VH-VL binders against UPF0246 protein Cphy_1568. Designs and how they scored, part 4

Target 1, 255 residues: UPF0246 protein Cphy_1568, of Lachnoclostridium phytofermentans (a9kqm9)
Amino acid sequence: MRIIISPAKKMVENIEALPVCGEPSFIDQTNQLLTYLKSLSYEEAKEIWNCNDQLATMNFERIASMNLKTKLTPAILSYQGIQYQYMAPEVLEKDQLEYIQEHLYILSGFYGILKPLDGVTAYRLEMQAKVNLSDKKDLYEFWGSLLYNKLREETDFILNLASKEYSKCIERYVTEDVRLVTCVFGERKGEKVIEKGTYAKMARGEMVRYMAEHKISTMSEVKKFDRLDFSYDENLSNETKLVFLKGESNVRDRK

## First folded at step 6 (VH-VL)

Design a6 (from z2 with heavy chain S31R N57K S104N)
Fold by ESMFold2, fold request of step 12:
Structure a6 (fold): chain C 255 residues (1-255), chain A 119 residues (1-119), chain B 109 residues (1-109)
Amino acid sequence: as target 1 above (255 residues)
Amino acid sequence: QMQLVQSGPEVKKPGTSVKVSCKASGFTFTRSAVQWVRQARGQRLEWIGWIVVGSGKTNYAQKFQERVTITRDMSTSTAYMELSSLRSEDTAVYYCAADLEYSNSFDYWGQGTMVTVSS
Amino acid sequence: EIVLTQSPGTLSLSPGERATLSCRASQSVSDYYLAWYQQKPGQAPRLLIYYASDRATGIPDRFSGSGSGTDFTLTISRLEPEDFAVYYCQQYGSSPPYTFGQGTKVEIK
């Protein structure tokens, strides 16, 4: 089984908590993207980053001096934000860290796909950026099937904990021999499930932590998730979608 | 340990200028941006401008454009805000705040510098 | 220029109660550029929430942010004595000036 999650926009340097234990699988593609970004005018780069002048100025200066081999931080410690706060990777025990290193992948517009302890440098590049490289109109086209094929070579079962914007780069290419299952975290509103973005991010991070703590490898074990007052709902779920509802009373919330 | 330390209080006469300093420690100054904000007694916070430390590029609120100069000295890790042609309505506490390491958030604020303009 | 209007101007509440603070923008603001700060008398602002919903380092989980477009909310699920302060929203989007709301004072009833 392999688990995919989204990156975050906020990144920090933190090389003292965990060692870097690898190089991104698609570092050559990352270098192509870096070369492309360095070739842009300020106005072109700002448009791709879709950000204010302050941040665009800072990032334009950053890409001018960027080195993919120095100032590296383990990917899972570099990304910040509420999903990563609930995962709390810096406090995982050794065996839990080994679990995530084997099973977890972080999606990235710049790196493509990352193992948790791959060494990364801070960057800004949204997956939906309009990168025109090698006759590709955007990053979804640039990455193509590469990211899915990497996962397919390792597993026939992908648990999707990524946002739709990132999981599209996998979902577009899924073949019959691989099962992709998306976890949905929401609240019941009549017959509908409504996702609240912040709570969904919290739950995705907590699910990764839960799976690492219990060394989960099966769907039946995933369905037992009951953290943050969520519980599995069989009636709203199917073979490709696991629905967890907030506010259901559950005896496991006393653990 | 990461902090911004501002210069002390200033009492100024109308028509003069003031230069407030903001010294950074515990982080990479050259990879930051600094904003300057002021707050008069009982009023909301008012943005003055920013500087991207690496290039020295600045942007100012139109209200301050002709009177403010934001600079930095990378050798001392210090940002400066100079406001000229002072008038009584410039009496306020002036703050610096930093966006560290491209995070696009202003996590660290200086302690504030009281500037009083009176004859 | 984007005007941020906060409501209410003052919340008078007791410890343990839920506080809900509103920030409305005169035009759409990307959540990526929306922050919330706490300020106590004589002190600098303290960052609580960035990107409209993400807690800054060291901020307790009783603080949460939500909203998008023109409507943003800061919620304090159960007020603690140290939470009685003034709260400001800020936008720092694509064009200057960066602007702050006028503040919401949360005071002990």
Scores: ipSAE 0.410, ipTM 0.774, lowest interface PAE 4.0, mean pLDDT 89
Fold by OpenDDE, fold request of step 12:
Structure a6 (fold): chain C 255 residues (1-255), chain A 119 residues (1-119), chain B 109 residues (1-109)
Amino acid sequence: as target 1 above (255 residues)
Amino acid sequence: QMQLVQSGPEVKKPGTSVKVSCKASGFTFTRSAVQWVRQARGQRLEWIGWIVVGSGKTNYAQKFQERVTITRDMSTSTAYMELSSLRSEDTAVYYCAADLEYSNSFDYWGQGTMVTVSS
Amino acid sequence: EIVLTQSPGTLSLSPGERATLSCRASQSVSDYYLAWYQQKPGQAPRLLIYYASDRATGIPDRFSGSGSGTDFTLTISRLEPEDFAVYYCQQYGSSPPYTFGQGTKVEIK
């Protein structure tokens, strides 16, 4: 089983809580993107980054001096956001770190796909960013099936905890021999499930932690997730979607 | 076989323009960058500018920014360098070089184009 | 812009000897984006080393690149007759311009 999650927009550097262990699998493609970004004017880059002038200025300077080989931070510690706060990688035990290093992947617009302890530098490039690379119209086309193939080499079961923005890089290439299961964290509203972004991010992070703590390897075990007032709903779930509802207790579904 | 073939030698008068072509073959031109470099007789290599083929984005050395235009035609896998307002000091061999997959590792070089500017 | 300074200007050696060429940058070259080229009279430059230490395809083992930051070195372990040429370094790690060094001429003693 492999788990995929989204990155965070905010990144930090020089965190020494965990060691860097490994290089991004597609560092060459990352270099391609870096080359492309270096060719852009400030205005063009700002548009791609879709940020304010202050951040754009910072990013523009960063790109000019970016070093993908030195002063690296483990990917799992570099990303900052609610999901990663609840995952709390900095307090994971040794065996839990080993678990996520083996099973967890972080999708990235810039790096493509990362292992938790891959060395990264701070960047700003969302997967939905509009880039003009070769005959490709965006980063989805740029990466193509490369990210999926990386996962496919290792597993026939992918647990999707990533947002749609990033998961579609994988979803569009899924083959019949691979099972992709998406976790949905929401609240019940009639027969519908409403996903609130903040709670979903919290739950995704907590799910990763839960899985690491219990060394989860089966979908049945994933269904037992019951943190943050979430509980599995069998009726709303299917073979490709696991639905967890907040504020509900279902004894039947927790067996 | 991967190669770049440049256009033939040029003799120009001061104040005129020259356009040198660089045709690529044997590799994916659309996923490359092309830099232009010149070298006067007995002198060092001088960077002129580059183009990212896929995006068409260019950057020029400040020295040439007002006089040089680098373009590409993806349908013919050809890059171009046009230099205007020619001066005698522009007399040099002009080279194109291309990388593969935007690596900025310029493995492929044209044979060079001699441009002579004289009255 | 980053200025690359190569040294020495001329290196006079005999076949079989070791050649050490230096390329120093005015500021740090990001991500090891430094290349070495060989140029013989009347020919286009040929890529020898990229990413500071990676040999280009078809380049003999006697050529090696090393260094980081502002200090880079090209080493030819044992000079062959065909190695007598001019060598240039180029940085492409920062934003353009992708500047060249002034070159080092390796000539036969």
Scores: ipSAE 0.013, ipTM 0.524, lowest interface PAE 8.8, mean pLDDT 91
Fold by ESMFold2, fold request of step 12:
Structure a6 (fold): chain C 255 residues (1-255), chain A 119 residues (1-119), chain B 109 residues (1-109)
Amino acid sequence: as target 1 above (255 residues)
Amino acid sequence: QMQLVQSGPEVKKPGTSVKVSCKASGFTFTRSAVQWVRQARGQRLEWIGWIVVGSGKTNYAQKFQERVTITRDMSTSTAYMELSSLRSEDTAVYYCAADLEYSNSFDYWGQGTMVTVSS
Amino acid sequence: EIVLTQSPGTLSLSPGERATLSCRASQSVSDYYLAWYQQKPGQAPRLLIYYASDRATGIPDRFSGSGSGTDFTLTISRLEPEDFAVYYCQQYGSSPPYTFGQGTKVEIK
């Protein structure tokens, strides 16, 4: 089994809690993207980053001085945000860290796919960015089947805990010999399931932690997830989609 | 840890200027942006402008464009905001806040500097 | 200029109650540039929520943010005594100026 998750926009550098243990698999492609970004004018780069002038100015300076080999931080510690807070990688025990290093991949528009302890530098490049490199129209075309083929070489079962923005880079290329199973975390409203983005991010991070704590490797074990008041709903699920419903509370204050 | 320490309170006459300092403790100052914000008693926070520390590029709210200058000194890890042609409605607490490591969030705030403008 | 309007102006609640604070923008704001702050008397604002829904480091999980477009919400699921303060939303994603809401005061009933 291999698990895919989204990155986060907020990144920190120089965390020493865990060692860097490896180089991103597609560092050569990352170098191509960096060279492309350095070739852009400020206005072209700002459009690619889709951000305000403050952040665009900061990122333009960062790209100019970026070094992919120094000041590296383990990817799983570098990304911040609610998903990573609920995963809490900084407090994983040794055997739990070994589990996530074996099973977990972080998707990235800049690095493609990352092992948790791969060394990264902070960057800004969203998967939906309109990068036009090597006659590719966007990053989905740029990465093509490379990321999926990496996973396919290692597993016939992919558990998808990534957002749609990122999971598309795998879903578009999945073949019949690999089972891709998406976890959906939502709340029942009448006949519909409504996914509230904040709770979905919390649950995705918590699922990774749950799996690492219990060394989960089968879909039947994944279905037993019951944290944050979520529980598996068999009626809404199928062979490629596992639906988890939050209880009757929209918040923790139900009593 | 990153900390922002601002200069002490100022009492000023109308028509003069004030320069407030905001000293960062941390090695990431050169990779930050600093915003300046003020708050008059009982009023909402009002944005004045920002500086990207690396390049020194600034942007100011139109209201302040003719009277404010935001600068920095990278050797002392200090940002400055100077407001000229002071008037009584400029009486407020002035804050600096930093967006560190390109994170697009203002995690750190200075303690505030009270500027009182009275005749 | 994007105007942020917070409601209600004041919430009078007891410890243990749920607080729901609204922030409405005069035009659409990207979630990535919407933040919530807490401010106690005589103190600087404290970042609670960034990117509309992500908690800042060290913020208790009883605080949550939600919403998109023009409508954003801060929720405190179970008020603690230390949560009685003024809360502000900020947008910083459009062309300047960056703007703040007028605040919602959460006070002990």
Scores: ipSAE 0.501, ipTM 0.797, lowest interface PAE 2.8, mean pLDDT 89

Design a6 (from z2 with heavy chain S31R N57K S104N)
Fold by ESMFold2, look of step 8:
Structure a6 (fold): chain C 255 residues (1-255), chain A 119 residues (1-119), chain B 109 residues (1-109)
Amino acid sequence: as target 1 above (255 residues)
Amino acid sequence: QMQLVQSGPEVKKPGTSVKVSCKASGFTFTRSAVQWVRQARGQRLEWIGWIVVGSGKTNYAQKFQERVTITRDMSTSTAYMELSSLRSEDTAVYYCAADLEYSNSFDYWGQGTMVTVSS
Amino acid sequence: EIVLTQSPGTLSLSPGERATLSCRASQSVSDYYLAWYQQKPGQAPRLLIYYASDRATGIPDRFSGSGSGTDFTLTISRLEPEDFAVYYCQQYGSSPPYTFGQGTKVEIK
């Protein structure tokens, strides 16, 4: 099986805990994107980054001097945020690290798809960015089927722990020979499942850690996930969707 | 270890200037932005301005535009904030805070510099 | 300039209780530029929440942020003795200057 997760906007340099072990599979495409970004005016780039002048100024300078081959950080250590806090990659044991290196992929608007220990440099380019690169009108068109084809060569079972923004670049191209199973983490409100973003990100990170700790490779083992007060709900689930509900589904905040 | 260390307390007379330093260590200074804020006793935090360290580009709150200069020295990894034409209302603790590596969050704050303006 | 108004001004609670702090903006603020800080007397502010809902490194999971547009909330699910402090929201995005709310003091009852 292969597991896909989202990146995060916040990235840091961190090489102390884990070494870089590999190059992003689509580094040539990343270089095309870098060349494109370098060709933009400040205002064009700021529009693509959708950010304030402080950050746009910093990123414009970063793009101008960016080198994709030097001063690299392992991807899994570079991304920060609540999903990565609950995954806690810096404290994985050796066998757990081997597990994620074999099974986990991080999606990225800039790199496409990353193994945990691929060397990356910090960047700002969200998958939804409105790039206009030659005949491609956005990053979904730019990446096309490349990311899915990479996964298809390695597995017939993809566990989706990514946000919709990112998983769409795989879901659009999935074929019948590959099973894509999405984990949904939410609360029951009547007959609907409401996914709270903060709790969903926590659960996705914790699921990766849970899978690494138990070396999980089957859907039946994934269904046993019960951390953060989540439990599998058979009735809301099917062959392509695993629904996990938080215990107090009918409780909500009061004034 | 990532750290911002500010210069010590200053006691100044009205009409003079003060220059507060903020020395960075443990991170690449040229890939950061620094904001300056102040807080008078019992008051809310007040934003003064920012500098993008690489280019030296600055932006200042309108209130301070004519009296503040934010600079940096890359060779010493130090940002500076100079406030001129001091008056008693400028008595406050002045803080620097850094946005590291394009993260768009101010995770690190200096310890603060007390500036007292009195005749 | 965007004015941030926090409420209540003071919140008197006991350890173990839930605290809910509000930050209302005079104009819409992107989540990406909304932060929450904790400040204790004589100390620099400490970043708690960035991007409206993401916890900063080392911040306990009892702290959570939510909201969008003009209404943002900081929640402390179970107050600990060390949580009694002043809390500020900040926006630093849509319109300079960057601005802070006036603060909410959370104090022991």
Scores: ipSAE 0.354, ipTM 0.739, lowest interface PAE 4.2, mean pLDDT 89
Fold by ESMFold2, look of step 7:
Structure a6 (fold): chain C 255 residues (1-255), chain A 119 residues (1-119), chain B 109 residues (1-109)
Amino acid sequence: as target 1 above (255 residues)
Amino acid sequence: QMQLVQSGPEVKKPGTSVKVSCKASGFTFTRSAVQWVRQARGQRLEWIGWIVVGSGKTNYAQKFQERVTITRDMSTSTAYMELSSLRSEDTAVYYCAADLEYSNSFDYWGQGTMVTVSS
Amino acid sequence: EIVLTQSPGTLSLSPGERATLSCRASQSVSDYYLAWYQQKPGQAPRLLIYYASDRATGIPDRFSGSGSGTDFTLTISRLEPEDFAVYYCQQYGSSPPYTFGQGTKVEIK
């Protein structure tokens, strides 16, 4: 089984906490993207980054001096934000870190796909960015089937904990021989189920932590997730979609 | 630890200038941006401008464009905000805040500098 | 200029209660450019939420942000004594100025 998650826009340098244990699989493609970004005018780059002038100015300076082989941070420690806060990789035990290194992949517009302990430098490039390189009109076309094929070589079961923006780079290319199962984290609101993005990010991070703590490898074990007041709902779920509802465990579950 | 320390309170006469300092420590100043904000008694926070420390590039709110200058000194890791042609409406607490990770996440704020324009 | 209007102006509640604070923008703001701050008397603002929904470092999980477009919400799920303060939203969209809302005061009933 392999697990995919989204990156985050906020990244930090944290070299001393854990060693870098690998190079991104598609570093050559990352070098092509870096060369492309360095060739852009300020206004072209700002459009690609889709950000304000303060941030565009800062990133334009960063790209100009970027080196993909120095000042590296393990990917899982570099990304920040609420999903990573709930995953809390800095407090995982050694065997739990080994679990995520074996099973977890982080998707990235810049690196494509990352193992947790791959060495990265901080960047800004969303998967939805309209990068026009080698006649490719966006990053989904640039990466093509490369990311899915990497996963397909290693597993026939992908657990999707990524946002739609990122999971599309896998979903577009999935074949019949691989099971892609998406976890949905939502709340019952009257007769409907509503997914709140903030709670979904928290739950995705917590699910990774939960799986690492229990060394989970099967879908039946994933269904037992009960953190953050979520519980699996069999009636809303199917073979490709696992639905977890907030609040159900307090009223109807037995321990 | 990471912190921003601002200069002390100032009492100024109308028509003069004030220069508030904001000294950074515990992070790489050249990889940051600093915003300046003020708050008059009983009023909302009001944005003045920002500086990207590496390049020195600035941007100011139109209200302040003619009277404000934001600068930095990279050798002392200090940002400055100078406001000229002071008037009583400029009486406020002035804050600096830093974005350390290229993300518009202004996690660190200075303690504030009271500027009083009287007489 | 994007005007942010917060409601209510004052929210009088007891410890343990849920607080819901609203911030409405005069035009659409990307959620990646909306932040929430807490300010106690005599203190600098403290960042609570960035990107509309991400908690800043060290902010307890009873604080949550949500919303998009023109409507944003800060929720405090269970008020603690230290949460009685004024709360501001700020937008920092594609062009200046980076405007603030007028604040919502959360006070002890």
Scores: ipSAE 0.508, ipTM 0.794, lowest interface PAE 2.7, mean pLDDT 89
Fold by OpenDDE, fold request of step 12:
Structure a6 (fold): chain C 255 residues (1-255), chain A 119 residues (1-119), chain B 109 residues (1-109)
Amino acid sequence: as target 1 above (255 residues)
Amino acid sequence: QMQLVQSGPEVKKPGTSVKVSCKASGFTFTRSAVQWVRQARGQRLEWIGWIVVGSGKTNYAQKFQERVTITRDMSTSTAYMELSSLRSEDTAVYYCAADLEYSNSFDYWGQGTMVTVSS
Amino acid sequence: EIVLTQSPGTLSLSPGERATLSCRASQSVSDYYLAWYQQKPGQAPRLLIYYASDRATGIPDRFSGSGSGTDFTLTISRLEPEDFAVYYCQQYGSSPPYTFGQGTKVEIK
């Protein structure tokens, strides 16, 4: 089993926290992207980053001096956001870190796909960014099937905890011999499930932690996830989708 | 339209050298890599070497390492392959192929240059 | 160097049939840098597939690539008359030389 998650927009550099173990699988493609970004004018780069002038300026300077081989931070510690807060990688025990190193992948617009302890530099590049590189019009085309093929080489089961923006890089290439299962974290509203972004991110992070703590290897075990007031709903789930609903456990006790 | 146009056919004597040109148009040549491939009549494609246009870095197959030189002129968007100490077995069609933005996806191919080595 | 071995040497099929071509590498091809080319008599090779499974621009959907590591496959789901040609695989992975396979000839039965 391999688990895929989304990156965070915010990244920090922490060279001293944990040693880097390994390099990104597609570092050559990342170098290609870096070279491309370095070739852009400020205005062109700003458009790709789709950010304000302050961030664009910072990113522009960063790219100009960026070296993918130096001042590296482990990927799992570099990303900052709600998902990563709830994952709390900094307090994972050794065996839990080993688990995520083996099973967890982080999808990235810049690096493509990362292991938790891959060395990375801070960047800004969302997967939905439009680029003009190698006759490709966007990063989805740029990465193509490479990311999926990496996963396919290692597993026939992918647990998708990534946002749609990133998971579609994998989903579009899924073959019959690979089972992709997406976890949905939401609230019941009538017959619909509403996903609130903040809670979903929390739940995704917590799920990764849960899986690491219990060394989860089966879908059955994933279904037992019950943190943050989420519980598995069998009726709303199927072979490719696991639905977890918030606040449903309290309704059963009032009968 | 992106294209590679190669120089015309060559007839050479054994022991001499041949230099084939490959002119690029319709894409950013300075951000490409160019590989050279040859094919004898009825034979398989044989990789000769390649050049990264921007850096000028080259790599050659071991078979050709002592006899081949691949160069580029960025001002004219032209790549060159020079093969020295020609032998009869060097008789083949020589192709150049280029990628875009160092993707190593060689989408663009020249039309080929026939090199005949005969006494 | 990585040696690529294609099989079969010749594939005799009729239009409308499925063609399956194999390319085996002596070593693992890194980053899935495997390409498939089509070559017709008197013409330069044409790129069909890159990154093992991605179709080049303008290539019909009937062409598909699959595989990883040392085993790669080109599939033509339904052969068209124009598909009868020689097919080559090339690796352009971690280190040169970027070697070619010996080719598979797809001919009309």
Scores: ipSAE 0.005, ipTM 0.516, lowest interface PAE 11.4, mean pLDDT 91

